# Ledger of designs, part 4: VH-VL binders against Very-long-chain (3R)-3-hydroxyacyl-CoA dehydratase 3 (HACD3)

Target 1, 90 residues: Very-long-chain (3R)-3-hydroxyacyl-CoA dehydratase 3 (HACD3), of Bos taurus (Bovine) (a7yy55r5to94)
Amino acid sequence: VLTPHVYWAQRHHELYLRVELSDVQNPAISITENVLHFKAQGHGAKGDNVYEFHLEFLDLVKPEPVYKLTQRQVNITVQKKESQWWERLT

## First folded at step 12 (VH-VL)

Design n1 (from m5 with light chain S32Y)
Fold by ESMFold2, look of step 13:
Structure n1 (fold): chain C 90 residues (1-90), chain A 121 residues (1-121), chain B 112 residues (1-112)
Amino acid sequence: as target 1 above (90 residues)
Amino acid sequence: EVQLQESGPGLVKPSETLSLTCTVSGYSISDYWISWIRQPPGKGLEWMGYIYYTGSTNYNTAVQSRVTISVDTSKNQFSLKLSSVTAADTAVYYCARGDWDYGGNSYFDYWGQGTMVTVSS
Amino acid sequence: DIVMTQTPLSLSVTPGQPASISCRSSQSLEWYEGKTYLEWYLQKPGQSPQLLIYEVSNRFSGVPDRFSGSGSGTDFTLKISRVEAEDVGVYYCMQGIDLPYTFGQGTKLEIK
């Protein structure tokens, strides 16, 4: 299982994740039980492979993430259940 | 050509539910969220809430208990329902879109023409 | 809620002269990753609002270059270098850093 490089930022009401993969195919991105599940084929730090990760959010989020594929990354937006500042992602 | 068009009844009785539809075309609905904004006659603008194409919403707390925003992706339609209306809900109602990406965007680049809704008995 | 305060609420300008509208927010609109969530809209008589300036200073497509935006933190300004008759309407600033998104009360621009 290969883990992609993931970066994050936030505002009071939303979380933003940036997954560093290009040429993404077959993305599977979901939230269940407050855990983000990510799996995709793409080009990352270890070449063309399947990349996968899971993360449990620090506080509750709404379960329907949105995402966009760009040339160099997958941008994921997750809405917080309660607007607040998080000291960390997980 | 990007187009947004509001539709619905112009007259709603007090205590009933206001229902409006925003039909969109000329772009992919997965790339933009939709907000509903209203303007009482002669007054300023009030943001009511937004929705992503997945159905995920955030609402203005001022109307949160009465508002439902939804999407029908097969029809490229976004809907606004506002329950228990009073004369204070008389306004022009707009739908407007915004791009989203890392960090979020909060500006409305295209607006519908607006539809006037009057609440009266 | 973030309060957006515009000054003046009304102004009357001779064609060809400059105009300036101020907008003050009750909290900073600067995100730690560099965006500033401040927009300007124009609502011409009988029309829907239209985007003029996004993220403080970026002109939206088709907006004449006589419009410019500036500012930072909590203090922002829209300037029109040479007012034209078509610029008549109500100008709104808006913050989008935190929910609910909120507008200023509007500045009515008239030609005198």
Scores: ipSAE 0.685, ipTM 0.905, lowest interface PAE 1.4, mean pLDDT 92
Fold by ESMFold2, fold request of step 19:
Structure n1 (fold): chain C 90 residues (1-90), chain A 121 residues (1-121), chain B 112 residues (1-112)
Amino acid sequence: as target 1 above (90 residues)
Amino acid sequence: EVQLQESGPGLVKPSETLSLTCTVSGYSISDYWISWIRQPPGKGLEWMGYIYYTGSTNYNTAVQSRVTISVDTSKNQFSLKLSSVTAADTAVYYCARGDWDYGGNSYFDYWGQGTMVTVSS
Amino acid sequence: DIVMTQTPLSLSVTPGQPASISCRSSQSLEWYEGKTYLEWYLQKPGQSPQLLIYEVSNRFSGVPDRFSGSGSGTDFTLKISRVEAEDVGVYYCMQGIDLPYTFGQGTKLEIK
C-alpha cells in the first residue's frame, strides 16, 4: 500500500486536491471526523498499485467531497465549513 | 442533447414558500453543479446558490436564511425552496449548470428557459 | 460581496460598427493558480442568458469571432468588432472567484 503524490490549492470557500494517479479504479474517497480517507487502485509513481492516504484538515470542512477522475489525476473538491484563508492544509 | 427545464407554480402568496424544480437530461449530473439564478422584471441577475450532486450546497448570504436547494439523483431533479416570500421575490427563476473541476470552474454553460414566479395575494 | 460595475449601461450602435463594454470589479478576480474568474453573458430579448466568453478571453462554442474579451486584475473589456442585428440584447459580466457569485448590472445594446 503506497501513498500518492498530492498537491493542494484553495479559494476562500473551497479546497482543491490533485492526487497524481491515472487509470484509477474503485476509488474510495470520504470524510469522517474531519479526516479525508483516500484509497484507490491506479498508476502512480510506483506503478500500478493500491494507493492510500489519510489527511486531517486544519479547520472544519463539510463532509461530502466531490471528485473527478482525469487521465492524469484525481481532482477532489472539499467545501470549507467557514469561508476563510488557510495557512496550511493540515 | 443537454436540457434543463424549470417547473413550478407561477403564482405564490406572500409569506408562503416558493417551490421550483429543475429537471435535467443529456449529461451526467455528477460532472456538473446546478445553480439557481433569478431576475426580477426589468432588472439584473442574482445568483442564489449552487448544489453538487452529493447534496452539498453554498448559498448567497443575501437569501441563505430562506433558501434551500436540494437534489433527487434518482429523478435527475434539483429543487429550490424559498420561504417567507414577498413581492420582492417576484422574478424569473433559472437553473443553470456549471462544469466543476480543479479550481471550481464557475461559468454557466447551459441555462433552462426560466419560469416566472409572481408573489401576489 | 464583490461589486461588478459595467459601463456604459446602454449603447446604440450602427450596424457594422464596433462596440466596447467595460467591466470593473471591486477586488482582483485572479487566482494564484492561474485562472481569472470573469465571464460574459448575452441575454437576447425574451431569452435566457447565454455564455459568450469564459475566463476573460475564451469564446464559448458557437460564439462568433467578432466577440473578444480581454483584461486582467479588476478591469475587463468585451469587444464586438462589427455589430450585427443579432447582437441586440443585454450583456452581463460575472465574477466567480468568491461567493456570492455576482453579476454586473448589464449593458443594453441596441441597433440604431
Scores: ipSAE 0.706, ipTM 0.909, lowest interface PAE 1.2, mean pLDDT 92
Fold by ESMFold2, fold request of step 19:
Structure n1 (fold): chain C 90 residues (1-90), chain A 121 residues (1-121), chain B 112 residues (1-112)
Amino acid sequence: as target 1 above (90 residues)
Amino acid sequence: EVQLQESGPGLVKPSETLSLTCTVSGYSISDYWISWIRQPPGKGLEWMGYIYYTGSTNYNTAVQSRVTISVDTSKNQFSLKLSSVTAADTAVYYCARGDWDYGGNSYFDYWGQGTMVTVSS
Amino acid sequence: DIVMTQTPLSLSVTPGQPASISCRSSQSLEWYEGKTYLEWYLQKPGQSPQLLIYEVSNRFSGVPDRFSGSGSGTDFTLKISRVEAEDVGVYYCMQGIDLPYTFGQGTKLEIK
């Protein structure tokens, strides 16, 4: 399976991930053991394919992410367990 | 049309728990978070916390030890509980929704009508 | 907590005249990704607050174009180009950049 392009930003209390896939189908997005698990069918840099990635967060997050599908990307919001500034995502 | 409506008892005795329900309709609850905001009579607005439809919450530190916000997705209902109330908790209580997309939009586009809760003074 | 300070706290305005309300925050409301988390709400007598302007200058749906917002950093302004009787109420600014979200103390607008 292929890895999508992923970008991130933060505020003190939340993380925001942008997964560059369009026409997303069957998104599976979850957090277990402080690892984000992403899998979906969609149109990315390598065309229409299944895209998958996993990432372990730098510090603790709450386990229930929320997401929205937009025309160009999947926007994922993750709440930090502690409000603080992170120097890196992972 | 989007509607939010608060309900619950208008009178609560000191040291008891205040319990309110916000029933929502006219939109998908997965697309918005719900905040609880209160306004003591003649005073300004205080944000108390918000909840995503998944049950994940963030609270105002001023009330964090006493507040619980929860959701029943099967009923489109959000609940507020505030324990150990005093006269200072007398206020109109509002629920309001906000869009949580990229960057965490913080504005409240629709508000309930509010419900007055008096702590027996 | 971020403190939001509104000036003036009360306005009395002749119908048809402009009005201006200032809001200052104790910290910058600008996010490094480009948003500025400053909103304006109107609470008409006996009603719940209603959103007027989000992210400094964007009018919410159905808000008349006589309302406008401006500002940056820590200093923001709400303007009403021509006050009408329906504009009476209390105006609040709010910051949403950091928890807890906080409101200004309100500006009461009355008609002379």
Scores: ipSAE 0.700, ipTM 0.908, lowest interface PAE 1.4, mean pLDDT 92
Fold by OpenDDE, last read:
Structure n1 (fold): chain C 90 residues (1-90), chain A 121 residues (1-121), chain B 112 residues (1-112)
Amino acid sequence: as target 1 above (90 residues)
Amino acid sequence: EVQLQESGPGLVKPSETLSLTCTVSGYSISDYWISWIRQPPGKGLEWMGYIYYTGSTNYNTAVQSRVTISVDTSKNQFSLKLSSVTAADTAVYYCARGDWDYGGNSYFDYWGQGTMVTVSS
Amino acid sequence: DIVMTQTPLSLSVTPGQPASISCRSSQSLEWYEGKTYLEWYLQKPGQSPQLLIYEVSNRFSGVPDRFSGSGSGTDFTLKISRVEAEDVGVYYCMQGIDLPYTFGQGTKLEIK
């Protein structure tokens, strides 16, 4: 399993993930049991491959992630159930 | 061309539910979110809440107990329901598109023309 | 809630002269990587608000270069180098760093 590099940031109400994977098409992104599941074909550190990761959030999130594809990355926004600052993502 | 258009009854009786629809076109709804913003006559702007195409919402706590925002992606329609209205809810109601990216960007880059809703018996 | 305070609340400007509007936030609007979520909107008479400036100093598409935004932290300014008749309306600053998104009171710009 190849794991892409993921950056993250936050506001009180949202988590932002930046998946360093270019030329992504039709990614599978979902949240189940407070775990973000990501799988996509794209170009990462290991070239053109299938990359995936599973990230269990530190605190509760809403199960409806949104994502946006750019040429260079996949941006994912996750809503926190409670508005608060997280000390860490996981 | 990006377009947003609010629609719904312009008159609502007190205690009833205000119901509006925002129909959008000219862009992919999955790349943005929609906010509802209202403006009482002669007053400023109040953000009410936003919704992503997934249905995930955030509301202004000032109206959270009465507001429901929903989306019908098949129709590119976003709905606002505000229950138990009073005269204080009389306002022009706007839907506006919000851009988002890693960290976000413009919050209201395109607006509908607004629709006036008067709460009166 | 973050309180946005604009000054002045109204101003009358002779065409061709500059205008300046101040916006102060009750807390810093700076976010990750130094991004600052301060926007300026113009609501022309009888129209919907329209985005002028985002992230303090970026002009939105189609916005004339006579409009400029500046500031940092909690203090921001919108400047119009040469006011034109089409600039009449109410200007609002808005913070987008935290919920609820909040607007300033608005600054009504009129032509003398």
Scores: ipSAE 0.864, ipTM 0.951, lowest interface PAE 0.6, mean pLDDT 95
Fold by ESMFold2, last read:
Structure n1 (fold): chain C 90 residues (1-90), chain A 121 residues (1-121), chain B 112 residues (1-112)
Amino acid sequence: as target 1 above (90 residues)
Amino acid sequence: EVQLQESGPGLVKPSETLSLTCTVSGYSISDYWISWIRQPPGKGLEWMGYIYYTGSTNYNTAVQSRVTISVDTSKNQFSLKLSSVTAADTAVYYCARGDWDYGGNSYFDYWGQGTMVTVSS
Amino acid sequence: DIVMTQTPLSLSVTPGQPASISCRSSQSLEWYEGKTYLEWYLQKPGQSPQLLIYEVSNRFSGVPDRFSGSGSGTDFTLKISRVEAEDVGVYYCMQGIDLPYTFGQGTKLEIK
């Protein structure tokens, strides 16, 4: 499977992921067992393809991420279970 | 046109639960979260918590043990319940929406008109 | 919790004269990704708050250009270049960098 470029940032209460895909179609984005599951059709580093990744978070997050599609990327917001600073994403 | 409309009972007895609703229209509720903010008469503003359309919430720790915010997406309706109320909970209660995109946008671009809740015997 | 302190708490201004309101936060409102989470609201008498300025200096849609915001870090200012009668009300700054979101105490602007 092809893995997209993924970048992240945080505040004490939330995580922000940027998935570098454009022209996204059929996004499937969910959290189960503290793992983010991402699959979508889109244009990434290897052209128009299906991109997929799974990401186990460092600490507990709330379920049901929210996302928006932009011109360049998929912006995903994930709420932390406890408001605190994370040293790493995973 | 974006509209937010609070409704509630006006008067609540001490120790009971106040219940409010915020009915929204003119936008997609998946694009914004809803906050509840209150203002005691003649005083400043206190943020109580917010909710995403998915039902995920964050609360002000000052009220966290007593507050529940919920959503009914089929009715475009957000609810606030505050249990065990006292006179200190007398306030105008507002719902307001905010953008949740990258980095979070905490500013409230649309507010309801507010609903007064008085806690009195 | 981040404490937001406004000065002055009350202003009485002759129409046509400038006004300035300061807001200080107990912690920096600057996010390492480049946003600064400082807003200004006006609550006119008998009304709900309305957004004036977002992210320090951006006027919200429909806000007159006599309103301007500035500042950085922990020190922020709202200026009204020429106060008009419709500017009467209570002005609040707010931080949105960390929960709980917090407001300043408010600054009441009156015409003298």
Scores: ipSAE 0.705, ipTM 0.908, lowest interface PAE 1.3, mean pLDDT 92

Design n1 (from m5 with light chain S32Y)
Fold by ESMFold2, fold request of step 19:
Structure n1 (fold): chain C 90 residues (1-90), chain A 121 residues (1-121), chain B 112 residues (1-112)
Amino acid sequence: as target 1 above (90 residues)
Amino acid sequence: EVQLQESGPGLVKPSETLSLTCTVSGYSISDYWISWIRQPPGKGLEWMGYIYYTGSTNYNTAVQSRVTISVDTSKNQFSLKLSSVTAADTAVYYCARGDWDYGGNSYFDYWGQGTMVTVSS
Amino acid sequence: DIVMTQTPLSLSVTPGQPASISCRSSQSLEWYEGKTYLEWYLQKPGQSPQLLIYEVSNRFSGVPDRFSGSGSGTDFTLKISRVEAEDVGVYYCMQGIDLPYTFGQGTKLEIK
């Protein structure tokens, strides 16, 4: 199992994740039980492979993440259940 | 060409539910959220809430107990329902789209023409 | 809620002369990732609002270059270098950093 580089940022109401994979294929991105599940084929730090990670959020988020594929990354937006500042992602 | 069009009844009785539809075209609805914004006659603008194409919403706390925004992706339609209306809800109602990509561009690049709703007995 | 305060609320301008509108926010509009969430809209008489300037200083497509925006933190300005008759309407600033998104009171621009 290969784990991609993931960066995050926030505003009071939303979380923004940037997954460092290019040429992404067949992305599977979902939230269940407050855990983000990510799996995709793409080009990352260990070349062309399947990359996967699971991430339990620090506080409650709304289900139904949205994402966009860009040339260099997968941008994921997650809405917080309560608008507030988080000290960390997990 | 990006187009947004509001529709619905122009007159609603007090205590009833205001119901509006925004029909969109010319772009992929998965790439933008839709906001509803209202403007009482001769007054300023009030953002009411937004919705992603997945159905996930955020509402202005001033109206959150009475507002429901929803989407029918098969029809490219977004709906606004506002319950228990009073004369204070008389306004022009707009739908407008915004970008949700990384960090978001929380501005409304295209607006509908607006639809006037009067709340009166 | 973030309060957006515009000054002046009304102005009358001779065609060809400059105009300047100030917008002040009750909190910083700067995101730590580098964006500043301040927009300007024009609502011409009888029309819906239209985007003029996004993220402080970027002109939206089709907006003439006589419109410019500037500012940082909590203090922002819209300038029109030479006012024309089609510029008549109400100008609104808006913040988009925190919910609810909020607008200034509007500045009505009239031609003398």
Scores: ipSAE 0.681, ipTM 0.904, lowest interface PAE 1.4, mean pLDDT 92
Fold by OpenDDE, look of step 13:
Structure n1 (fold): chain C 90 residues (1-90), chain A 121 residues (1-121), chain B 112 residues (1-112)
Amino acid sequence: as target 1 above (90 residues)
Amino acid sequence: EVQLQESGPGLVKPSETLSLTCTVSGYSISDYWISWIRQPPGKGLEWMGYIYYTGSTNYNTAVQSRVTISVDTSKNQFSLKLSSVTAADTAVYYCARGDWDYGGNSYFDYWGQGTMVTVSS
Amino acid sequence: DIVMTQTPLSLSVTPGQPASISCRSSQSLEWYEGKTYLEWYLQKPGQSPQLLIYEVSNRFSGVPDRFSGSGSGTDFTLKISRVEAEDVGVYYCMQGIDLPYTFGQGTKLEIK
């Protein structure tokens, strides 16, 4: 299992994730039991492969992530259930 | 061409529920979000809430208890419901498209024409 | 909530002359990576608001270059180098860094 590099940022109501994976098509992205599940075929640090990760959030989030695909990355936005600043992502 | 159009009754009685629909076209709804913004006659602009294509929402706390925003992705339609209306809810109601990326939610780049809703008995 | 304060609230300008509108936020609108979420909108008479400037100084598509935005932190300015009749309307600044999104009171621009 290959894991892509994931950057993150936040505002009070939302988390923003940037997955360093290019040429992604039809990614599987979901949130269950406060865990973000990501799996996709794309080009990452280890070349063209299937990359996946599972990220358990520090605090509660809404289970409806949104995502955008760009040429070089996958952007994911996650809604926090409570408006607050997180010390860390996980 | 990006288009947004609000529709719904222009007159609502006090205590009833205001219901509006925003129909969008000319772009993929999954790449943006929709906000509802209102403007009382002769006054400024008030953001009411936004929704992503997934149905995830955030509301202005000023109206949160009375507001419901929803989406029908099969019709490219976004709905606003505002319950228990009073004269203070009389306003032009706009839907507006917003962009988002890793940096977060961005600006309102396109707006509907707006629809006037008057609350009166 | 972040409070947006515009000055002046009204402005009368002779065509061809410049105009300047100030917007102050109660909190910094700065995001990381050099972004600042301050926007300017124009609402012409009888029309919907339209985006003029985003992220302090970026003109939206189709916006004439006589419009310019500047500022940082909590203090921002919209300038019109040469006001034209089509510039008449109410200008609003808006912060997009925190919910709820909030607008300034609006500045009504009229032609003398």
Scores: ipSAE 0.798, ipTM 0.942, lowest interface PAE 0.7, mean pLDDT 95
Fold by ESMFold2, last read:
Structure n1 (fold): chain C 90 residues (1-90), chain A 121 residues (1-121), chain B 112 residues (1-112)
Amino acid sequence: as target 1 above (90 residues)
Amino acid sequence: EVQLQESGPGLVKPSETLSLTCTVSGYSISDYWISWIRQPPGKGLEWMGYIYYTGSTNYNTAVQSRVTISVDTSKNQFSLKLSSVTAADTAVYYCARGDWDYGGNSYFDYWGQGTMVTVSS
Amino acid sequence: DIVMTQTPLSLSVTPGQPASISCRSSQSLEWYEGKTYLEWYLQKPGQSPQLLIYEVSNRFSGVPDRFSGSGSGTDFTLKISRVEAEDVGVYYCMQGIDLPYTFGQGTKLEIK
């Protein structure tokens, strides 16, 4: 199954992911066992397809990510369990 | 239009729990977080914490041991509980909303009217 | 905690004259992705605070263009080009880059 392009940024207390998909349908976005699970139908680099990825975070995050669908991407916000700077995402 | 309305008892006894609600309307609560901010009479503003519609919270460390913020999404209602209150907790309490898009917007674009809570025996 | 220091703490202005309020933070409010998390609020007498300027320089909807914000890093300024009677109140700056979010102590603007 296809993986989308994903970019990230952070502040001390939150992580921000940009998933480059448009026309997103049926987004399934969750965190279990400190792993972000993403699956959605949408238009990405390989056209209209199902895109999926799983991402284990470097340190602990709070459950229940929030997301917004925009014209060209899915913006996901994840709260860190402990406010600190991460050297990397995973 | 966007509206936020605080409600709750105006008087709370020392050592008891202050309990307030914020009822919101005119927007989708999934698009914004809610903060609680307080202002002692004649003094400045203190951010107490925020909550996303999912129930996830972050608190000001100064009050984190005593504060609980919660949400009932079916009622568009956010709650603040502050335990073990003292006279220092006498303040006007506001709820305010903010946008949580990429990078997190931390500004409060709409505020409730505020509700005065006095801690006195 | 990031300390927000406003100067002056009170200001008396002749109507029609400009006013300027400074806000300094104990740490940079600039995010490496380009946002700067500095806001200005006005609390008119007897009212709740209202958003005036967000992200340093953006006027919120309905805010007159005589209000402007500027600054970077740790040093920020709110200017009113011509003060009117309706501008009376207490102005607060706020940082939103790190928890806890913190406000300055406020600047009371009065008409003299």
Scores: ipSAE 0.698, ipTM 0.907, lowest interface PAE 1.4, mean pLDDT 92
Fold by ESMFold2, last read:
Structure n1 (fold): chain C 90 residues (1-90), chain A 121 residues (1-121), chain B 112 residues (1-112)
Amino acid sequence: as target 1 above (90 residues)
Amino acid sequence: EVQLQESGPGLVKPSETLSLTCTVSGYSISDYWISWIRQPPGKGLEWMGYIYYTGSTNYNTAVQSRVTISVDTSKNQFSLKLSSVTAADTAVYYCARGDWDYGGNSYFDYWGQGTMVTVSS
Amino acid sequence: DIVMTQTPLSLSVTPGQPASISCRSSQSLEWYEGKTYLEWYLQKPGQSPQLLIYEVSNRFSGVPDRFSGSGSGTDFTLKISRVEAEDVGVYYCMQGIDLPYTFGQGTKLEIK
């Protein structure tokens, strides 16, 4: 329904995503067929809502993301299949 | 109280598989990854690889053809297997944890006591 | 692999005197988002390594303030303002910016 603000950064071996949501409930975060799927209830730029997005990565990633909920965001770490520099996320 | 404890046989024959476990307690294993690091007697430290709680791993290319790191979340245990060992694999083996965060952390804040593994006939 | 070079490899220090250990990396350890992935560990005789300094200059919990770290890019320094008997051991720097993570060769600190 609504897309959250998402920021990213990288090192050669990992991708880091920050999803700007607080008060997160029921996070569903997975990778299938090299696509990140995110859905959660939380407080974002458009208030308290369900936020959802999907993202097809530029190159191959490992399928098991890890995440932490922080005070103001959801931090997602995704391992790259090969250690390399990406010119873009998607 | 955060604790990491390595265990396994102290003696392994050449060509066989070295098998160790790291049992952890006092923290949520989903918040930290576990690395295995080894130290041959009188020598420096070599990082072997790490594992996230989910089972996702990265290995040092120097050993990746022989190393497997795994996790049993029901037992709070992480395992190291190193196949086809030689005398060069004689070392103290440590497990150590690291926090992962935005940008990743690569430092090891808690280490196990280490376990000596000797490869000898 | 990133090579980490420590100097000196050994030093003997009179108690109460300062000590300084240098660590150079073959590539920059600075991440474009602001972190610098350089750590210092101490391994006391017969013990596991313990974290002293993370991200160049941050003392880990419980580390005395006589330990300090500094540096940037590829050049880093660990200083002990007044060496005490408990500081004996081998000091390692480590880079964590790229896999494989690598350590320096170690610097053995002894008391004279």
Scores: ipSAE 0.661, ipTM 0.901, lowest interface PAE 1.5, mean pLDDT 92
Fold by OpenDDE, fold request of step 19:
Structure n1 (fold): chain C 90 residues (1-90), chain A 121 residues (1-121), chain B 112 residues (1-112)
Amino acid sequence: as target 1 above (90 residues)
Amino acid sequence: EVQLQESGPGLVKPSETLSLTCTVSGYSISDYWISWIRQPPGKGLEWMGYIYYTGSTNYNTAVQSRVTISVDTSKNQFSLKLSSVTAADTAVYYCARGDWDYGGNSYFDYWGQGTMVTVSS
Amino acid sequence: DIVMTQTPLSLSVTPGQPASISCRSSQSLEWYEGKTYLEWYLQKPGQSPQLLIYEVSNRFSGVPDRFSGSGSGTDFTLKISRVEAEDVGVYYCMQGIDLPYTFGQGTKLEIK
């Protein structure tokens, strides 16, 4: 399984993920049991392939992620259940 | 062409619930979010809350206990409900489209025309 | 909440002359990757607000180059190089870095 590089940032109420994967089409993105599941075909550090990762959040999040595709990356926004600053993502 | 349009009753009685609908067109709702913003007559702008197409919301704590924002993606409609209204809730209510990317959401690039709601007996 | 403070609250300008509006935030609006979430809106008489400037200095589509935004951190300025009659209205700055989103009090621009 190939894993893409994922950057993250946060505001008090939201988490932001930037998946370094270009030319993504029809990604599978979901949150179950406070784990973000990502799988998509795209171009990453290891070329054109299927990339996948599973990320268990440090604290509780809402299970309805939103995502946006750009030419170079997949942006994911996740809502925190409680507005607070996290020390780490996982 | 991007379009947003607010609709609903222009008159609401005190203690009742204000209900408005924002109908959007001309773009993919999954790439943006919708905010509700109100403006009392002769006053400034107050952000009330926003919603993503998934139904995830954030509210202004000043009205959170009385506000519910929802979405019907099949109709491209976003709804605002404000309960227990008083005269202080008299305002022009706008829905506005917001952009988002990695790191956050920002700026309202398109606004509805706004709809005046008067709270009166 | 982040407090946005505009000055002046009103100004009257002779057509063709420049105008300047200041906006100060109670907290820094700087964010990741050098982005600063400060916007300017114009509400013309009887109309909805419309976006003029985003991220401090970027003109929104269709906005004349007479409008320019500048600033950093907590201090921002909107400038109009040559005010025209169509520029009449109330200008608002807004921060988009934290919830709740908050607007300045508004600056009413009139023509002399």
Scores: ipSAE 0.864, ipTM 0.952, lowest interface PAE 0.6, mean pLDDT 96

